# VHH binders against UPF0598 protein C8orf82 homolog: the designs that were tried, part 4

Target 1, 218 residues: UPF0598 protein C8orf82 homolog, of Mus musculus (Mouse) (q8ve95)
Amino acid sequence: MWPPSGAVRNLALVLARSQRARTCSGVERVSYTQGQSPEPRTREYFYYVDHQGQLFLDDSKMKNFITCFKDLQFLVTFFSRLRPNHSGRYEASFPFLSLCGRERNFLRCEDRPVVFTHLLASDSESPRLSYCGGGEALAIPFEPARLLPLAANGRLYHPAPERAGGVGLVRSALAFELSACFEYGPSSPTVPSHVHWQGRRIALTMDLAPLLPAAPPP

## First folded at step 1 (VHH)

Design s33 (framework vhh_gocatamig_d2)
Fold by ESMFold2-Fast, scan of step 1:
Structure s33 (fold): chain B 218 residues (1-218), chain A 121 residues (1-121)
Amino acid sequence: as target 1 above (218 residues)
Amino acid sequence: EVQLVESGGGLVQPGGSLTLSCAASGSIFSIYALAWYRQAPGKKRELVAGITSGGSTVYMDSVKGRFTISRDNAKNSVYLQMNSLRAEDTAVYYCTAPWGTYLSHYKYDYWGQGTLVTVSS
């Protein structure tokens, strides 16, 4: 079953249908109906992930902590199956797709589809970053040397699964916690050159920069 | 929309204490980090202290042990308790609520108007 709880998705769909829909922002407008069936046995659903890693039905008018998906198994299943959208359908507006049988679950994102929300650290395991509310099941090794502070937008990035674009956003609260470890060079007080992590002084590689689009001027 | 309103600034003697308050209106306070920055004449704006929604704190090295940041979620407020004030602490203090940033200089979505703290005899 996908999502693991049909009741969770059905409740969210009811809430979205009862509100005035908001679809993709920008000049391009897309037309869809949640749960639409373009051919027999196929169902299409449309989702949005924000800069906090919260997942919503795309046409939900209110997008806040109350209205986001919180079901752990649903989030794990959704993001584990996420791939670039090469379906020929809605590619410009929904660049990612999570497939479950005959269900097409289209995703657009405010920044990146993977948003890291928590640092998972214990004495028995190497630190990991968890994304999009998926807890331990959606966690990858923390690589402090590969943290990318992007000057153009002031955001912090980290490696993410290649299927989801290879780079993920670190949400603001977590980025703030990690920023306490940053060291700035004398010629650049606004962009860090190193991170201090577990007694080590680590140079930032900036190797993720080519994977990110040019940000608009601040 | 989010508004941040600072208060509590003033003139204080070296070694004195002062409490700054920042009242936040809107939905940001419970979700995002909150920070205090300061800007002294001729200097760039610098992070003084910050607190996450979960209560984790960070402090600038020169204020550790002297300043304490705290928040009251019921009042949508953040506070900066400043003890053992020095002439070097003289600055305009700003409350800020970042959005999608690592809280570096110049990369914040919401700023208060600032409150002046002067430490002199």
Scores: ipSAE 0.000, ipTM 0.202, lowest interface PAE 13.9, mean pLDDT 78

Design s34 (framework vhh_7zox_3)
Fold by ESMFold2-Fast, scan of step 1:
Structure s34 (fold): chain B 218 residues (1-218), chain A 122 residues (1-122)
Amino acid sequence: as target 1 above (218 residues)
Amino acid sequence: DVQLVESGGGLVQPGGSLRLSCVASGSIFSIYAMGWVRQAPGKGLEWVSDITSGGSTGYADSVKGRFAISRDNAKNTLYLQMNRLKPEDTAVYYCAAGSYWLSPTSYRYDYAGQGTQVTVSS
C-alpha cells in the first residue's frame, strides 16, 4: 500500500515561480520565495483561492480563468489534502496547508478555501455540490436545509469537509440560482427562513453562522 | 514556437559522468521554470530535477547528491551534470519548461524537448 521510498514528487513538476513578476510588481508584507527549500528535500509553494474557487500561485500577477490551475488530478490532490495550517510556518498569512509528498503547499483565500462551483444532479444520484474545479472527485452531498445566507456580506455558504474548515462559500453564479428558492418571512425580510427544494418547503437551520466571523466590507 | 533541444546523452560505464544541455529558442527562458524528466525502458515518466526562474532547485531522491541542475539565463541554456551514473539511470532524458503566464497542465510543463538517450551499461 505504501508508495516506494524513492517515489517521485507528484507536484514537483509544478511551475513554482513568478519571482520576476512579483519582484517587479511591488512590496510584499509576508516574505517568501516560491519553491523555497528551508530544509533538504522540502519545497514550499504559496497559493491563493479566489471567491470563484479558482486556484492560483499566490504571487501570480494575473488571476483570471486563463491563469488558474485547471489540472483535475492536481486540484483533487491539493484540496483533498488540505488541512488547517498548524505547521508553525506562515500560519497568520496562509491559514491552510496541503502536504503533497515533499511539498508544503500554503494556501490563503479570499473568503473560504472551499468554494462550491457546481450543483451535480443526475436522475440516479442524490444532488452534490462540487468545489474548486474538482468535478465529481471534489463533491459532497447537497444539504439545502444547511444553506446559510449571510446578511453581513450578502454571500451564501454551505457545509464543507471538516479538514478544510467545515464551511464553504457558494460562488456568486451558483448562489444566485440557489437564492431563487429562498422564502423570506414577514418577521425577518432580510434573512430567509426557508428554502423551497424539489417540491419541499425546508426550514433553514442557520447552524453554520457561528463558524463564520463577520466578513469585513470588500 | 518554443523549441527545446537537448544534447550530451550517450553510452557511459557505471560510475561515469555525463553533462546534458538544453538550449531554448523562441522563448523567454529567464521567466520559465526548467526541469529534467526521464523515461526508462517500459516505465512511466519520472521527475529528475527542476530549477525555478530564481534558481531554487529540487531533486528526486534517486539522484540527489549525484546530479546537479543549473541554468544560464544569458545563454538560454539548462544543464544537468550527472555523476556516479548507475544502470538504473538508463532512460531518455527530456528537457521541460513551464511558464507562469499559463495554467499548468498534467506534469505542469508547457513545453518539452524530444529527449536525449542516456545508456549506462550493467
Scores: ipSAE 0.000, ipTM 0.180, lowest interface PAE 14.4, mean pLDDT 78

Design s35 (framework vhh_7ocj_1)
Fold by ESMFold2-Fast, scan of step 1:
Structure s35 (fold): chain B 218 residues (1-218), chain A 121 residues (1-121)
Amino acid sequence: as target 1 above (218 residues)
Amino acid sequence: QVQLVESGGGLVQAGGSLRLSCAASGFTFSDYAMGWYRQAPGKQRELVAAITSGGSTRYGDFVKGRFTISRGNAKNTVYLQMNSLSVEDTAVYYCAAEYEVDSGTYEYDYWGQGTQVTVSS
């Protein structure tokens, strides 16, 4: 087939780099006021999600468990409505946007906007990964073959909703648990080739790599 | 005006138990989330346990199932019951009070002076 599949793959890597660069530029200082109203009936708020999947007001003095948002309904609504920020406002500093009624909720992130915190495994249902404190309502099917251990930064990634970039970070504690399931090939003791899950030996696809062309800062 | 006073720390052998208390004054205790943090020499301060104004609790993975946080609003005191202590639990334990944050809410952070917990093998 023409053009070759490699050309299409290279374009995907370029688009992933553009998304990555926009995420990194989110640390640039900008001026805003929480609750500002640029037009009638519109309120703008600014948020930050850390590497543990905890959501904060961007301008909060402290960012720890006590100060993070914990309201399940709010977290579910916020992350369910999350989209890339194409509003023409604050795109460089806040690469994602959640529209909740008359509110524009701008989001920047430490690594990825989706951070998986829990494996939801029950006797009656296929396993799912829950993200950002949303419990059962913010969960997607667990796909062990698609786990991406990124050698450059030592972090673990998993598919996420396309609206939120298609790839999410696995929180360190959960990544440590899942790493016990990895099998390392003779080519390198530090690069897993397979994952052992529910009695099966599954080859890692590494198909998420084009979405993460550069390592996030340590 | 604001004061957090920790007590109950000390030396204990591995497998033992300690109960820490933090007496609060100078603010409306029932409006604040309370937490216990610890810091070992050369390490960053880390969250051990937290309890919201409504009574919801969270624990660090390293203490889950061994420690229990509770609060007594009538006495303006937060407690940390520490069971099955190990040498790795040796640290200075700090009490913290944080005004719960939501849109438009001011953030405040108060800390106690800390209490030493030493676990010997």
Scores: ipSAE 0.000, ipTM 0.102, lowest interface PAE 20.1, mean pLDDT 79

Design s36 (framework vhh_7yz9_2)
Fold by ESMFold2-Fast, scan of step 1:
Structure s36 (fold): chain B 218 residues (1-218), chain A 121 residues (1-121)
Amino acid sequence: as target 1 above (218 residues)
Amino acid sequence: QWQLVESGGGLVQAGGSLRLSCTASGFTFSDYAMGWYRQTAGNEREWVAFITSGGSTTYADSVKGRFTISRDNAKNTVYLQMNSLKPEDTAVYYCATEVEYTGSEYEFDYWGQGTPVTVSS
């Protein structure tokens, strides 16, 4: 009920935002152009990572093995520089940002920005989990006690670098292999209590559970 | 399938020595922490010593300096060398393997039948 000069301006801005929103699969999204230059020496690119850990240009019509990024050096650089998006730009739609020189690379994800794809194991070294196709260059120590099976979505999670949210999704194929090692408690047939790994019976800590509801999936 | 077989117990005089052995089968021995426990009639089992998969050792205060735990991964065997034995060391000795890792400490379970040790005064 108050019409200050800002009231008409605010209404016009709201209408402009809704008209500029992109629609894909019934979801309204913000407007951007790949490679846009809001400042003379800045380029902005927009990316999407799926539940398989595959990276795409966000506006790619098809998202499959053919269209995902496969360049190892690019993937390593991209994910090594990934941070929460506190830039003041596109934060609601693209919660992560990778700064590569003059490029701002905005990222949204189906689940988590880090998706573990491979177990790297050898007889002489502690096992590690590799993420997003980055091989040994994007690998962290495997901590079986900290595996988190999440009942709400049936997915498996593991610690990830703090810069990328501290929790990563375990890709379905790898999660299926690791699930063969789970032991279920007598009071819960759907949530495992322990994991059997390298001859050890390991209690699941469930310490990652608060991180998932506290930080919505990007 | 998991099997631990203790041996080497017997009768010994105070001040004497015994070497206990525990041979493991049915699991990858080198990946597990191994421990020794003992129990006297009418008392709870008490922890004596343990050795991690990496070879780090820890001892109960009552045996520190007298007992030495060691392992031979090629033989799937853990040993307890017991020196300067006292009558209060009289007990049945049990070999145990870790059953649970809590992220900061190991929980042990008892998989052997035990080997009796009697120390005469």
Scores: ipSAE 0.000, ipTM 0.094, lowest interface PAE 20.6, mean pLDDT 78

Design s37 (framework vhh_lunsekimig_d3)
Fold by ESMFold2-Fast, scan of step 1:
Structure s37 (fold): chain B 218 residues (1-218), chain A 121 residues (1-121)
Amino acid sequence: as target 1 above (218 residues)
Amino acid sequence: EVQLVESGGGVVQPGGSLRLSCAASGFTFSDYALYWYRQAAGIERELIASITSGGSTNYVDSVKGRFTISRDNSENTMYLQMNSLRAEDTGLYYCAREIEYSGDTYEVDYWGQGTLVTVSS
């Protein structure tokens, strides 16, 4: 068989339990226990992905570079199996679900579950965008015409796998680099009309706009 | 309608090679991890090779170094290149797609019909 290593997650679970974030009076969290077993042979885990594409156990006390998951195989497996949560369980708080064997891995996100972190460029192949720390194993074709700068929050979006909502966030450092290629019209300094990419002047389609909320995500 | 259709099975001598193909339709192929399972007489189906949507691969120990899984997203096809075949590789080979959430604990939601590989001297 091909089971992903659980060692990194087991260590993170121990750390998260030791360092759980405290709730404030009037601040509510969904009730769960990491590793809970609602039915025989099932285990449930709860995760959070931030605007940098870093994955955490949801109940981790601190969410920073030290406490995020870094195991490539785990990240690839987790995000490759990600789907909308239509399970009837925790849907309001955890809109996505990654099923890994006997494990249900619930995910909530700061912005989008897919966060692009790197542009993978090669002279022999079309460029791709890599997401959530998965390197070449979690990459999709780069489509500059479909980049969406969202005026409401100042963030940049790009197509993502349909199973993960069809649209992903471009992390701030990468968005800064890609946005340097935008062309703005005279009447609209905040909404670009074109992107200049590899010597071409490409009209932006804005076709991703309906997939994003009118207001910034919570 | 989701369909997975295997081909490429056959009879081969020990030490020989075969390439299996899995043609997929009815879903966005590039978004899913895909698997090769093998079922020998009298034993349960076992996962022998996997490939993620991003192209990352994994193998059961008994085939590692001999089998190579690959995918061609432009053709909606997954392959299994089998080299240095052994008698114990004989079995039905199934293409499978990773599960959408269904409320169950299983990993696979769609199976192909299987293709027979016989390694015989």
Scores: ipSAE 0.000, ipTM 0.143, lowest interface PAE 16.4, mean pLDDT 80

Design s38 (framework vhh_gocatamig_d2)
Fold by ESMFold2-Fast, scan of step 1:
Structure s38 (fold): chain B 218 residues (1-218), chain A 121 residues (1-121)
Amino acid sequence: as target 1 above (218 residues)
Amino acid sequence: EVQLVESGGGLVQPGGSLTLSCAASGRTFSSYDLAWYRQAPGKKRELVAGISSGGDTVYMDSVKGRFTISRDNAKNSVYLQMNSLRAEDTAVYYCAADTYEIEYGSSYDYWGQGTLVTVSS
């Protein structure tokens, strides 16, 4: 019996586990081994997504642009199959799970698992927001009325697929561009009431607010 | 692109020793993660030992303290020193190279043809 051609890739995940980063900000108190097999025909891998929408192996020593996953097909498959983790395993530390055949891919996130990185707009199509480096394949309709600037942390949020929690973070550079379109009332200089988009004055619904923490954890 | 050629397999008595060698063609050998896998008849292929480009090692529990993996980047070679061999170590041993580009989430696997190790009294 010959294992799948990706068997040597599993070695890289095993080696990453053995090279545990001593000073990284990862989930260091949770015990796992990359590629572990809790039962026959099952492999478990552990991932982290940051506030810029970059995906990493959870136990990577460095988490920067060089070490993040950039393969489009992998990112599309990973995030398209993402669901809440109801597996009975690692639920508290890794709230999301992406299933691919025999692999359980556990995910934890700095803010939200969906992070919008690009506005996709053309004259012939309605605008969409792309997330986590997935381009056209990981894009959803842009809904300016549902943008939520969250006062508690100064971040911007937008609807995301329900399977991935229903709300996503807008990456800081994109948030800065979109926030330029906000209108503030004379009695509320710190909370926007409207967004100006494509010649329209659109009232903000603030409907995403109950889905997000009211205050950061102590 | 990259070819791996194993050598050093053979028949050995229980308690004996063998050194397996794997020579690689190719330009960027020093950047590869390298491993030895084995497969016995009727069993799944399993990871025996691995060594990263930086020299970090991993071992299967049943071989810890008996087997040592090492590499020589100047000779484009990886080695598996096997001591205190047991009947259950009988298998075809495969050399593997992982050129996995972690930043792109893709991998390019290279495998040798295998070398037979028989531990028999």
Scores: ipSAE 0.000, ipTM 0.236, lowest interface PAE 14.3, mean pLDDT 78

Design s39 (framework vhh_7zox_3)
Fold by ESMFold2-Fast, scan of step 1:
Structure s39 (fold): chain B 218 residues (1-218), chain A 123 residues (1-123)
Amino acid sequence: as target 1 above (218 residues)
Amino acid sequence: DVQLVESGGGLVQPGGSLRLSCVASGFTFDDYAMGWVRQAPGKGLEWVSDISSGGSTGYADSVKGRFAISRDNAKNTLYLQMNRLKPEDTAVYYCAADYGWLSTYEPSEYDYAGQGTQVTVSS
């Protein structure tokens, strides 16, 4: 498994030696120190993923393209090992956990932990959606029938690995492109009934709705 | 059984160079972060350098620009190229392996550590 870069590790060690760091969010009301060791040979790190699928150290003051993690192997390992946090530690504030050897990598997210950034399509292969900067290695089959436009927030969702919650957010730019393919019924001008994809007219299943905090209107 | 076997240490004059090697066996080398930790006479352990399974490297401020860490996954071997050696670099150098993150300077906290190789920088 691929650990974080040397620069990130050195920062975590400095924070660990400096005792306790407070959380950035008073709402979460949790306290941790990056790289903390609650028991021998265990290290805990805390991360955040935004609505664009960019990964950050949770306590990073500035979260932008410059400060996000970009290392492909690290992102692939991190997100491929991601699962619901049932560890008994930080579950309310960090709902997902990626285990890498002796590291517990806790994750909180702005929307979903999986954020689709690119549609990967070729003439010889079925289309796939890539997420969180992982390219081909973090890609799953594109299932247009299972796209869910959520009326409550105007966002678009797609199936994701069950270990990572089963539903992922489609990043705004990609969602805008895919939304051009939606067909609306005459009795439902705000809720699409079908998606037009590669010459096919596909009925939307809406089966992801129960997995999200709000369901689209009937 | 798991083994980390260091070699390449010795006596060298200030300004000289040495290359340390560490041959690993008994575990899946490619899955482990590897590093070098040293202990100078009468002092505690000091982290020197590490390299992730993916090849990302880190260096202690005391050795930046002088030391270079590398690995050969086909040979299960870790290297440390030491240039422009100083008397302050005199220490026993330990090879270490960790199935995650090298976040400690104590050999007992690594998954695996070798027996060390002595580097002496003296006239």
Scores: ipSAE 0.005, ipTM 0.155, lowest interface PAE 11.2, mean pLDDT 80

Design s4 (framework vhh_gocatamig_d2)
Fold by ESMFold2-Fast, scan of step 1:
Structure s4 (fold): chain B 218 residues (1-218), chain A 121 residues (1-121)
Amino acid sequence: as target 1 above (218 residues)
Amino acid sequence: EVQLVESGGGLVQPGGSLTLSCAASGFTFSDYALAWYRQAPGKKRELVAGITSGGSTVYMDSVKGRFTISRDNAKNSVYLQMNSLRAEDTAVYYCAKDTYYDFWSGEYDYWGQGTLVTVSS
């Protein structure tokens, strides 16, 4: 079971060192060692986030629900400090970086670094979308008018923190739930024009489109 | 309508090999991740191996180094090569396609009864 104990990070590093093979889609293997120290005050670690918002050590042979990081405090710290990688190191392979004290935590992602997993709704509070397993601590206001269904890949996107690219992926299960509320016009059967939310008919702004690649993958 | 047809199961002795195949129709095959699941008697259905549209793979710990998942987009097929089979591998094997690219969503279409693999002496 994961996590095996309270020392989640140290245990994850031990497990990663025992595993040598890794899977890689659409990128070449880069050369690094987990925990490498290019200078005395610096440690470097390498991570991968999938399209479900599950975080892994990049060297993990298997990436599934069992092997992903689940420690709430770690996930909140990691994703709250996430920023574009302008360090001059590994920028092409790991486009995001989370700085935690003396540690550089490089991140590559399958789609977006922010992946929304849950809609948080209560009678007393405005609805929020939670991302990457961070619960209430990694949540932002839900803005139904700004949902972007991308016809080219069938995925759904929503605003995310600017430091993490400004747009996040909505996880498949949640996207399916939210997409049930979309309205399609006869002139555009593959691109919805409106979303029906809490008894309102809301026009989609499509303002996130420029933040995403326009061309579908080959 | 998504259809997945499993084949290749059978009876094999411990240490033997089998190749399972899954023929897919009703969707743009190359755009989706596919997975193999199995269900042993008295146990829940579990993920054995997955392959993304780009060819990245994932495996259950107990089958790593023994099983290999692959896909052929030209034939709309996904395969599971099983080597060094053990009694614990005895199960009905199911092919699954996710609604989206994400094979971990749990929104799978399982079709048919699967294909039975029995590892017995």
Scores: ipSAE 0.000, ipTM 0.095, lowest interface PAE 20.3, mean pLDDT 79

Design s40 (framework vhh_8h5u_2)
Fold by ESMFold2-Fast, scan of step 1:
Structure s40 (fold): chain B 218 residues (1-218), chain A 126 residues (1-126)
Amino acid sequence: as target 1 above (218 residues)
Amino acid sequence: EVQVVESGGGLVQPGGSLRLSCAASGFTFSSGDYAMGWYRQAPGNQHERVAIITSGGSTNYPDSVKGRFTISRDNAKNTGYLQMNSLKSEDTAVYYCAAGEYFTWDYSSPDEYDYWGQGTQVTVSS
């Protein structure tokens, strides 16, 4: 049975807090303890989001569909409050921060903190892109003209909330679906010039290019 | 004053029942992700966890009390409870209520609890 909203988050946080000091996996080793309290009434937690938009406790040994956070309300709250980490704490290793009550949620990411997972489109509604498992509540207008195919890594990007860096990654499965709509000009076989969407031929603006690779390092 | 206060302790016969209450003041359970726990310490022994309830209502018990003790919470009354049934002499201890936003399962990390009660004595004897 599916646990109630918030219960899975509390259990995951409680389990993580059983650890002493933890090492940030992957890019950089940083000493922290999940749930640490640098001052009274403040708790600090450390998270990781992968290229598929799955959220994990940073120190989780396995990062797969089974171990990622799936609680809708937690994901909505977490990503709605996400902003660049200018706290003076852990900025180099965790470039983003989500403040939830007394909780400082530090986030590092494989690519972008916002990862679009689903196109929410119907004949009766304007299309939107949903990110990081938040469904309808974490969705923004789909702007096909502003899709940015990045030649350097072969990945696709789209506008995201400014508080989360202004640009988000389109996960590979969705990017593959959207790539069928691209038109390549004779001057560049690796960067499309237009996208064909709902019977229209739309020129790509490339206006997100200055935001990449200018994002803070992971 | 921000605190939690235990009540309901006392002397009870083996096989009897007792209900402990933990009343919070100065903060509201529904205002945050408050979890509650009950811990006990018998004379000459290390303290041990008895029961935990998360903000979402999930509960956990050690094998020593599972099936006999039930932890619950009433957010409207800002109070937590421990219902103790089929009491044994080895349940004799001082029982402490702990409450905190962002709770931990590791009772050896008491610094993670925001509020602790003063304790209430439970004595199980004939």
Scores: ipSAE 0.000, ipTM 0.120, lowest interface PAE 15.5, mean pLDDT 79

Design s41 (framework vhh_7ocj_1)
Fold by ESMFold2-Fast, scan of step 1:
Structure s41 (fold): chain B 218 residues (1-218), chain A 124 residues (1-124)
Amino acid sequence: as target 1 above (218 residues)
Amino acid sequence: QVQLVESGGGLVQAGGSLRLSCAASGRTFSSYDMGWYRQAPGKQRELVAAISSGGDTRYGDFVKGRFTISRGNAKNTVYLQMNSLSVEDTAVYYCAARYDWGSYLTDEYEYDYWGQGTQVTVSS
């Protein structure tokens, strides 16, 4: 598959640098240079993942379908190696880190670093949810009982790998599809009690709620 | 597109020599670390030799002193000169490339481009 992850990143770096923002006086979040080398043979890169699971270079001016990373192998490698950022560097601005050899790939996210994009059907096993464009290689078992519709922000959440925070966002298009399976109590139009899945009526556990902060006020 | 095409493989007698070539098509060859890996039937793929974009080299312990890796940036080609070949060197040899990120690691998982391989057979 072309381009490979290294070439894809180089192309994205070129695009980001050609569209570089000018800094604002006194209200900057954090300062870095893409590909900076704080010590010999070490490179640091900075990324952002949006609520649709699209990955970007953080300093990319325009974040849309055109500028997001699409290389499957790169996405699989990046998200498979993701962990909390305890490096002592950029922790407040970039809470996650993906290590690839001597590369430190810092990540910040709009909502969660894991964003589920597809439900994968299987004829031999239970369905799985795929995240961040990684297809079969970035998929985990679908656990309908553990779906969490969060009333505060109207978003849907599902378990995710513990290394990436233990909870992931279900992107809006997929959340709309899954929401058709929800059952609401007669006195509550906004908080479902059950999900109907594969002929079963399953009670929602709501066990992910403590892992998610309250949404900011409107 | 970047493609890697190996050539120079074949049949050789023990004690003989072969030179493998890997032609890279596409842009920015000089920015890539290049490597040679091999895989014999029933064995895992293993590093033979690697050369960084800056010209630094590394070799597998079983080929040190016998094999030499080099690169010709003007022709977008990497070479593997194999001397004092033994039956144990019989394998499919693969060319690999990765973008130079300032890391000189030879783990196969760090290489992004792979050729289809060229067979080397050493007879006694």
Scores: ipSAE 0.000, ipTM 0.106, lowest interface PAE 14.0, mean pLDDT 79

